# VHH binders against f1rkq4r372to572, part 25

Target 1, 201 residues: f1rkq4r372to572
Amino acid sequence: KQMVRVLERVCTTLLGLEDQLNALDRAAGDGDCGTTHSRAARAIQGWLKESPPPASPAQLLSKLSLLLLEKMGGSSGALYGLFLTAAAQPLKAKTDLAAWSAAMDAGLEAMQKYGKAAPGDRTMLDSLWAAGQELQAWKSPGANLLPVLTKALLENAEAAAEATKNMEAGAGRASYISSARLDQPDPGAVAAAAILRAILE
Below, E stands for the ipSAE of ESMFold2; O stands for the ipSAE of OpenDDE; V2 stands for 0.75 times the mean of E and O plus 0.25 times the DockQ between their complexes.

## First folded at step 18 (VHH; framework vhh_gocatamig_d2)

Design y2 (at its last look DockQ between E and O 0.89; V2 from the best seeds 0.00; counts 0 for: pae E 4.4 > 2)
Fold by ESMFold2, look of step 18:
Structure y2 (fold): chain B 201 residues (1-201), chain A 118 residues (1-118)
Amino acid sequence: as target 1 above (201 residues)
Amino acid sequence: EVQLVESGGGLVQPGGSLTLSCAASGSTFSDHYLAWYRQAPGKKRELVAGITESGYILYADSVKGRFTISRDNAKNSVYLQMNSLRAEDTAVYYCAIGDLWSYEYDHWGQGTLVTVSS
């Protein structure tokens, strides 16, 4: 029940950002990033109406990976597919906070390895990487510090998304545009930060 | 200007096999994500398989174990080996090329029709 609420909040967030993400995407792309994320949100909503989500976190991420890969319709579906497929693996054995940190690490590694990008290349990886750095504290947090760590994670991810406006594009279509012309954040990084906030609020 | 041309479609019986090819002109594949999509009548275009510039391969669940994607960067070509074909595989198949981190595909081919019927 609580997972359905989280997924619905993510979907509502993405649908609400469609025009904003498309506008950001026009600076370096075709202006379709918001539309692609809205398509993902609608696919998730449709799935939730037809099927109960898997109880296992590993099965949940694997199902989401396939859903986005097949239904999202852009190469962002492949990016989320790479991330979610890898992130599901550490969650097969354990589902504690350390396992979720390991899931983030696995997803980040897959994106970097198979997508040939790194933090600083002005992509959605920048927001996710920043969140992953803060998640390292989850491997050893005290119970009363978790709300502080969550706030730090969200603030770091959102700051990293904003900071992409200053980065030279190192991957994707934006890599053909000089850094001086990219005075707005990367739409993928903004979307990733918003997804994290929707999950953790 | 990049142009993508698919070939290899045709009529085949259920259980049969086909190999689709997609050749590019005007650019190189070597630093791009390559994908096959399909669109059946009255349905949305959906992913079949993709292959990253690093060689990592992604399949839609409905085709895993039956289809194999491969790329030949020297020939600027991507292939889809389709085995154990089913009536549900009937569609126009399109190849696509994109920058993975631009979140969308740059170019699509014209399509090649695959019909699976007895």
Scores: ipSAE 0.300, ipTM 0.694, lowest interface PAE 4.4, mean pLDDT 82
Fold by OpenDDE, look of step 18:
Structure y2 (fold): chain B 201 residues (1-201), chain A 118 residues (1-118)
Amino acid sequence: as target 1 above (201 residues)
Amino acid sequence: EVQLVESGGGLVQPGGSLTLSCAASGSTFSDHYLAWYRQAPGKKRELVAGITESGYILYADSVKGRFTISRDNAKNSVYLQMNSLRAEDTAVYYCAIGDLWSYEYDHWGQGTLVTVSS
């Protein structure tokens, strides 16, 4: 039930950001980032109406991967699918903080390796990478440090998203545009940070 | 102008096989994410398979083990080998090209109809 609420929060967040993300994307793309994420949200919502999500985090991420891959559409669906598929693997054996850190790292590595992007390329990878750094740093903290970790993780991810406004694009449609024309954050980075907040808040 | 042209669709019996091809002009496949989508009557378009620039392959769960996506950058083409076809595979199949980091695809083909029926 808690997982359902988390997923619903993610969906609501993405639906709420549709216009903003589209606006950001119009600056450097074709203005459909928000719409694409909304499609993801609706797909998840539809899935949740059919059945409860898997109890296993690994199974959950795997199912989400397939769902987004198939139903989200766009190349972003493939990107999320790639990330989530990789992230699910470390969670098969354990689900502690170390396992989640490993999951994030696996997803990030998959994005970099197969997506041919790196942190600093002005993509959602920037936000996710920032979050991953915090998880890695705190992969063995005491229970009382978890709130601090969450706060730091979210702030770092959001800061990274914002920092993309002054970043040269190394991937995506923005990479075909002069850096002089980029003065807004990458919508993918903003979306990723928002998703993290929806999950962790 | 970038154009994608699908071919290979047709009528096939259940259990049969079919190979779809998509040829691009005006763009270089080697630098792009490639995907096959399908749309059945009355249903939404859904991903069938994708292949990244690096060669990473993604499949819809419903086609895993039956379909194979491949690319030939020299021919600027992407292929979909479909085996063990089922009635539910009946759809118009579309080829798409784009940047993995660009949210949506840059270009779509016109589609090729695949009908699986006894």
Scores: ipSAE 0.624, ipTM 0.832, lowest interface PAE 0.8, mean pLDDT 92
ESMFold2 (binder alone), look of step 18: mean pLDDT 78; pTM 0.788

Design y3 (at its last look DockQ between E and O 0.88; V2 from the best seeds 0.00; counts 0 for: pae E 4.6 > 2)
Fold by OpenDDE, look of step 18:
Structure y3 (fold): chain B 201 residues (1-201), chain A 118 residues (1-118)
Amino acid sequence: as target 1 above (201 residues)
Amino acid sequence: EVQLVESGGGLVQPGGSLTLSCAASGSTFSDHYLAWYRQAPGKKRELVAGITESGYTLYADSVKGRFTISRDNAKNSVYLQMNSLRAEDTAVYYCAIGDLWSYDYDHWGQGTLVTVSS
């Protein structure tokens, strides 16, 4: 039930951001980032109405991977798909903080390797990478440090998203336009940070 | 102008095989994510398979183990090998090209019909 609430929060967040993300994307792209993420949200909502999500984090991420790939569609669906597929692997054996850190790293590595992007390229990778750095740093903290980790993780992810407004695009449609035209944050980075907040808040 | 042209569709019996091709003009595949979609009558368009620039492949659950997506950058083409075809695979198949980091696809083909029927 907790997982359902988290997923619903993610969906509500994404639906709420649709216009903002589209606006950000119109500045540097074709204005479909918000719409694409809303499609993801609706897909997840539809899925949740059919059946409860898997209890296993690994199974959950795997199912979400397929769902986004199939139902979110677009290239974003594929991107999230490969991230989540990779992220699911370390969670098969354990689900402690170290495993989640490993999951994030696996997803990030997959995005970089198969997506041919890197942190600093003004993409959602920037936000996710920032979050991953915090998870890695705190992979063995005491239980009482988890709230601090969460706060730091979210702040870093959101800061990274904002920092993309001053970043040259190394990937995505924004990479085809002059950097002088890029004065707003990358909508993908904003979306990623928002998703993390919805998950962890 | 970028154009995608699918080919290879046709009538095939259940259990049969078919290979679809998609050729691009006006753009190069080498730096793009490529995908196959399908749309059956009265249904929404759905992802069948995708292949990243690096060659990483993604598949819908319904086609895993039966379909194989591949690309030939030199020929500026993407392929879909379909084995063990089922009646439910009947659809118009579309190829799409896009940037993996650009949320949605930039260009679509006109589609090629695949009919699986005894």
Scores: ipSAE 0.748, ipTM 0.882, lowest interface PAE 0.6, mean pLDDT 93
Fold by ESMFold2, look of step 18:
Structure y3 (fold): chain B 201 residues (1-201), chain A 118 residues (1-118)
Amino acid sequence: as target 1 above (201 residues)
Amino acid sequence: EVQLVESGGGLVQPGGSLTLSCAASGSTFSDHYLAWYRQAPGKKRELVAGITESGYTLYADSVKGRFTISRDNAKNSVYLQMNSLRAEDTAVYYCAIGDLWSYDYDHWGQGTLVTVSS
């Protein structure tokens, strides 16, 4: 039940952001980032009507990777596919906080390697990278600090998404537009931060 | 202006094989994410396979083990080797070129028809 609630919250969040993400995308793209994320949300909702999600986190991430790749449309599905496929691997043996930190690191490494981007290039990677850096702190403290660390992780990811408004685009269509014309955060980074908040909140 | 031209479609029997090609003019593939999509009658266009500029491949579950995507950057081309074809593979197949970080595809080909029938 709890996994279904989290996935439904992610879907509701993405459906609610459709217009905002499309508006952000128009600054340097074709204005459909919100539409593709809404399509992903509807695909997840349809899947949940047909079957419960796998209990294993590794199987869950692998299933979501294929679902988004196949149903999301646009190149966003490939980005999430790269991330989720790699992130699933460290979770096969263990699911403690260190394994989740390793999963985040693996997903980030796959995006950078196979997507040819780095933090600072004004992409969804910027918000995910900020989350990953904070997640490494979770390896040290005990579980009593998890609510405080969760808040810090989300605030760092959201701040990194906002900061992309000041970055010069190093990847994507925005690389043909000066930073002065953008003045808005990257829609992918905003979406990634919102997904993280829906998951962890 | 970029133009994408698919070729290699046709009529093939179940269990047969076919190779699709897509060539670009007016731009280079080497910096781009490339994908094959298909659209069967009455269905939405759906992903078949993708390949990143670094060569990492992604496949829809329905084609894994039967289809292979590859790229030849020197020829500015992307290929789809289709083996063990089934009736449900019947569709118009489209080549697409994009940048992963733009969250969409820049250009689409006009499509090539693949019909799997006795």
Scores: ipSAE 0.272, ipTM 0.668, lowest interface PAE 4.6, mean pLDDT 82
ESMFold2 (binder alone), look of step 18: mean pLDDT 78; pTM 0.788

Design y4 (at its last look DockQ between E and O 0.02; V2 from the best seeds 0.00; counts 0 for: pae E 19.0 > 2, placed apart)
Fold by ESMFold2, look of step 18:
Structure y4 (fold): chain B 201 residues (1-201), chain A 118 residues (1-118)
Amino acid sequence: as target 1 above (201 residues)
Amino acid sequence: EVQLVESGGGLVQPGGSLTLSCAASGSTFSDHYLAWYRQAPGKKRELVAGITESGYTLYADSVKGRFTISRDNAKNSVYLQMNSLRAEDTAVYYCAIGDLWGYEYDHWGQGTLVTVSS
């Protein structure tokens, strides 16, 4: 029941951002980042209408991975799928805050290794990597500081998304004649930061 | 209003089997999630098993492989087959119905007691 509330908030957030994300995507992409995330949100809503989400975090992330791989598509769907599949593994045995930090680390490693993304490439990884840096504090026994750590995590992820406006599009796009600073945040990084806020707020 | 009536509880020896039944009555409903919960003395109520209209099932780790949830759409009923019962399964078992998008189940039964003891 708490997980249904979180998932619905994520879906509502993404549906509300569709036009903004599409507009950001037009600067250096094909203008469909918002549409792609809305497709994912609608798929999740449809799934939740048919079944309760798994109570186990590991099973939940594995199911979401399959759903996004099938319904979202594109590079974003592949990256989220890689992240969620890897993140599910540390959560099989334990679900304490240290296990969630390990899950984040595993997801980030998978995105970098198999998704060919790195921090600074102006991707959704920039926001997620910044969040992962703050999650290291979750491995400490200071769990009573969780509101402070949550605020720091969200602020760091949102700042990293905003900072992508000052980054050049990666040279990995062979069809791009030249790279330039786009003066707009990367839509994938914005979406990732918004998802994190919807989850943790 | 939807009404849920559980039955099938009783005393059983360790290693034994028992089938719980829950019949629903009220307005016609579709897409509803049906579940069994249990509450042992001194513990909070916990999910045991759930099933959707399409037959997707969920089980608590403590009962996986021993319990099977099923439904009979023609009779608006849900069942819990409990095999290899242990003393730890002693609890009041509740049937519940809810929508998939809600934060809580809309209706609960009165419960049926299952006691596993020598």
Scores: ipSAE 0.000, ipTM 0.101, lowest interface PAE 19.0, mean pLDDT 73
Fold by OpenDDE, look of step 18:
Structure y4 (fold): chain B 201 residues (1-201), chain A 118 residues (1-118)
Amino acid sequence: as target 1 above (201 residues)
Amino acid sequence: EVQLVESGGGLVQPGGSLTLSCAASGSTFSDHYLAWYRQAPGKKRELVAGITESGYTLYADSVKGRFTISRDNAKNSVYLQMNSLRAEDTAVYYCAIGDLWGYEYDHWGQGTLVTVSS
């Protein structure tokens, strides 16, 4: 039931960000990034109405991967699908903090390897990578350190998202413009950070 | 102007096979994410398969193990090999091209109809 609440929070967050993300996307894209994420949210909500999510984190991420891949649409659905598919693997054996750290790393590695992007390219990878760095640093913290970890993780992710406003595009449509420098953050990065907050807050 | 043209659709019996092709003009596939979508009557368009620039493949659960997406950058083409076709695979199939990190597709084809019926 807690997982359902988390997912619902993610959905609510994404639906709430639709206009903002679209506005950000109009700067360098076609202005539909928010709409695409809203479609993801609605797909998740529809899924939850049909049945409870899997209890296993690995199964959950795998199912979400497929759902987003199929129903979210856009290449963002592919990105999330790629990330979540990879992230699910380390969670098959364990579900402790180390396993979640490994899951994040696996997802990030998949995005970089198969997506051909790197942190600093002004993409959602920036936010996720920032979060992953913090999570990796705390592979074996005490239970009392978890709140600190969460705070630091979210701050780093959100800071990374904001930092994309000063980055040159190394990937995405903006990268097709020579010396493209934008003054707004990447909508994907903003969305990713917001999702993390919805999950961890 | 970038154009995508699908081909290979047609009528096939359940259990049969079909190969779809999509050829691009006005742009190169080599740096792009490619995908096949399908839309059945009265249903929303849904992803069938995707292939990244690096060649990583993604599949809808409903087609996994039956369909194979591939690309030929030299021919500026993407393919969808469909095996063990089912009635529920009946749809108009669309080819899409985009930047993976652009979050959306830049161009769509006009589609090719695949009908699976006995």
Scores: ipSAE 0.643, ipTM 0.844, lowest interface PAE 0.8, mean pLDDT 92
ESMFold2 (binder alone), look of step 18: mean pLDDT 78; pTM 0.796

Design y5 (at its last look DockQ between E and O 0.61; V2 from the best seeds 0.00; counts 0 for: pae E 4.6 > 2)
Fold by ESMFold2, look of step 18:
Structure y5 (fold): chain B 201 residues (1-201), chain A 118 residues (1-118)
Amino acid sequence: as target 1 above (201 residues)
Amino acid sequence: EVQLVESGGGLVQPGGSLTLSCAASGSTFSDHYLAWYRQAPGKKRELVAGITESGYTFYADSVKGRFTISRDNAKNSVYLQMNSLRAEDTAVYYCAIGDLWSYEYDHWGQGTLVTVSS
């Protein structure tokens, strides 16, 4: 599909979520998660105005990783940078569905390893992990069920994001902030699920 | 209450080197994402380098290959080794500390000035 349309859809989605994500973030943070994602969206829009994106998926993910790291402004940029840098590697040689599944696996591994988190810790990893589990089905022949598998992927990611409302914050905990259970979903998990939907719909 | 104190700034000629340090009081670094940012007059604050609690490092493209971030959790300190300094590196440098998975930084230092001038 045309990459410019996908990237613009992601940007429009993030700009539309700014107030929601900020409201969710106020429960556990400074209330600027939506603002940082909007900043990322505007940086991507500016980049697209200057040049077309690379046709190579590996080059695309690498350039997005650097752009977000430099322009996003919160620790979200580091998280997306960990994921995108690792995800770009399996896509250097191949771009079939199995390679995209491997890219997701590599990104998830990097987040867990270098971010010291696991599913269940109430982070954006929860929604991405759920998507990654469904992507395992993309490795097998018979991908003629792709619309059904895509629906399942998106529903799993969105359900996992909602489920974070029942979790305690368990990753990367700083001793100067208290751990707390919240009755609202993690803003990063909500954002990640929304990004996936914007990409795949 | 957490306080971050940067030090090591100063005047240096182009091509020179400096080491910045940042020490925390009131909390410990060991489970934190640590970063250095800089702000030149009239510009927005920008990322220079970051280091996760596991030791994984990130760098802005403009400093990659010239700057090295490191941490010493026993001393509650983060360092920025700056080599091959250029005039455009002139800025106030800030350290920041946060929980990586909170998507934002919790605390910022007061800054230390680095001036690169011949």
Scores: ipSAE 0.276, ipTM 0.650, lowest interface PAE 4.6, mean pLDDT 80
Fold by OpenDDE, look of step 18:
Structure y5 (fold): chain B 201 residues (1-201), chain A 118 residues (1-118)
Amino acid sequence: as target 1 above (201 residues)
Amino acid sequence: EVQLVESGGGLVQPGGSLTLSCAASGSTFSDHYLAWYRQAPGKKRELVAGITESGYTFYADSVKGRFTISRDNAKNSVYLQMNSLRAEDTAVYYCAIGDLWSYEYDHWGQGTLVTVSS
């Protein structure tokens, strides 16, 4: 039930960001990033109405991967699907913080390897990578350090998203235009950071 | 101008096989994500399969184990091998090209009809 609430929060967040993300995307793309993410949100909402999500994190991520791939559509659906499929693997054996760190790393590795992008390319990878670095650093924290980790993770992810406004695009439609025209953050990075906040807050 | 042209569609019996092709002009596939979609009458367009620049593939659950997507960058072509076809596979099949990091596809083909019927 907690998972349902988390997913609903993610959906509400994405739906709320639709216009903002589209506006950001109009600056460097075709202005459909928000709409695409809203489609993801609606797909998740529809899924939740049909049945409760799997209890297993690994199964959950796998199901979400397939859902986004099939229902979110666009290339972003494929990208998220790729990330989530990889992220699900380390969670099959255990679900402690170390496993979640490994999950994030697996997803990030998949994005870089198969997506042919790297941190600094002005994509959602920047936000997710920033978050992953924090998870990795804190994969074996002492007791009562989770709130500190969460705060640091979110702040770094959001800072990374904002920092994309000063990056040269190494991937995406923005990579086809002059960097001089890029004065706004990447909408994908903003979306990714917002999703993380919705999950972790 | 980038153009995508699908081919290979037709009538096939249940259990049969068919190979779809999509050829691009005006652009190179090598740096792009490629996908097959299908749309049945009265239904929404849905993903069938995708293949990244690096060759990573993924499939809709309904076609896993039956369909195979592949690419030939030298020919600027993407293929969909469809085996064990079912009546529910009947649809217009579209190929799409895009940047994986660009949220939506850049270009769509006009589609090729696949009809699975006894």
Scores: ipSAE 0.703, ipTM 0.866, lowest interface PAE 0.7, mean pLDDT 93
ESMFold2 (binder alone), look of step 18: mean pLDDT 78; pTM 0.789

## First folded at step 20 (VHH; framework vhh_gocatamig_d2)

Design j1 (at its last look DockQ between E and O 0.89; V2 from the best seeds 0.00; counts 0 for: pae E 3.7 > 2, SAP .671 > .668)
Fold by ESMFold2, look of step 20:
Structure j1 (fold): chain B 201 residues (1-201), chain A 118 residues (1-118)
Amino acid sequence: as target 1 above (201 residues)
Amino acid sequence: EVQLVESGGGLVQPGGSLTLSCAASGLTFSDHYLAWYRQAPGKKRELVAGITDSGYTLYADSVKGRFTISRDNAKNSVYLQMNSLRAEDTAVYYCAIGDLWSYEYDHWGQGTLVTVSS
């Protein structure tokens, strides 16, 4: 029941951002990033009407990976598919903080390897990388400190998304914009940060 | 103008094989992500397979082990080898080309019909 509420919050967040993400995408793309993420949200909502999500985090991420790959309808489905398939692996046996940090790292490695991008290339990877660094930097959080650490993670991811406005495009279609900076954040990075906030708040 | 043209569709008996190809004109494949989608009558278009510019392949669960996607950048083409075909594979198959980091596909083909019947 608790997981259904989190997933629905992610969906309503993405649906609410459709116009904003499309506007950001027009600066370096063809203006469909928000529409593609809204399709993902509707696919998840449809899935939740049919069944409860798996209780196992590894099974949940694997199911979401296939759902987005098959139903999102944009190439971003492949990106989330790469991330979520790899992230599910470390969560098969353990679900403590170290396992979630390993899951984030595995997802980031898959995106970089198979998508040929790195932090600083002005992509959604910039937000996710920032969140991953915060997870690794946490040495010994207590349970009563998790709200403070969660706030730091979200602020770091959101700051990294905003900082992409200062980056030269280093991957994909935006990389054909020679030496000009785009002066707006990458829509994928903004979407990734918003997803993280919807999950953790 | 960029055009994607699928070919290789047709009528096949269950258990048979078919190779689809998609040739591009108006651009040269480079850092592109290439995919095959299909749409059965009365259903939404869904992914069948994708291949990144690094050669990494992705498959829908329903086709794993039976279908193989490949690309040949020198021929500006992407292929789908379909083996062990089933009636449920009957659909119009479309190729799509895009850039992963732009989050959407740039171009779609007009489709080729595959019918699995007997």
Scores: ipSAE 0.413, ipTM 0.756, lowest interface PAE 3.1, mean pLDDT 83
Fold by OpenDDE, look of step 20:
Structure j1 (fold): chain B 201 residues (1-201), chain A 118 residues (1-118)
Amino acid sequence: as target 1 above (201 residues)
Amino acid sequence: EVQLVESGGGLVQPGGSLTLSCAASGLTFSDHYLAWYRQAPGKKRELVAGITDSGYTLYADSVKGRFTISRDNAKNSVYLQMNSLRAEDTAVYYCAIGDLWSYEYDHWGQGTLVTVSS
């Protein structure tokens, strides 16, 4: 039930950001980032109507990976699929903070390895990487530090997303545009930060 | 002008095999993500298989173990080996090319029809 609410919040967030993300993407791409993420949201909503999500985080991420790959479509569906498939692996054994940190790292590694991008390339990787660094730093805190971690994680992710407005694009359609023309944040980074907020708030 | 041309579709019996090919002109595959999609009558287009420029493969659950995607960058071609075909595999199959970081695909083929029927 809690997971369903989280997923629904993610979906609502993405649907709400459709126009904004499209606008950001029009400046640096073809203006379909928001629409693509909305398709992901609708796919997840449709999935939740059919059956409850798996109780296991590992299984959940695996199923989400497949769902986004198949139903979200686009190249971004594949990218999220890569991340989520890798992220699911460390969660098979444990689901504590360390495991989630490892999951984030695994996903990030997969994105970099198979997607051939790096932090600083003005992509969603920037936001996710910032979040991952915070998780790694706090992977062994006491339970009373979780709220502080969450706040720091989100702030870092959002700051990283905003920072992409000053980056040269190293991947994506924006990489074909002069950096002088890029004065807005990467819509992928913004989306990623928003997803994290939806999950953790 | 960029063109993607699918070939290899046709009529096949259940349990049969078929290999689809997609040849690109006007661009190079080497740095692109490639994918096969299909659209059955009355259904939405859906991902069948994808392959990254690094060679990592992705498959829809419905085709895992039966279909294999591969690429030949030298020939600017992507392939879909389809084994153990089922009636539900009947669809128009499309080739797509794009960038993993660009949300949507850059180009689509016109499609090739695969009909699985006894």
Scores: ipSAE 0.721, ipTM 0.880, lowest interface PAE 0.7, mean pLDDT 93
ESMFold2 (binder alone), look of step 20: mean pLDDT 79; pTM 0.796
ESMFold2, look of step 22: ipSAE 0.354; ipTM 0.718
ESMFold2 (binder alone), look of step 22: mean pLDDT 79; pTM 0.798
OpenDDE, look of step 22: ipSAE 0.578; ipTM 0.813

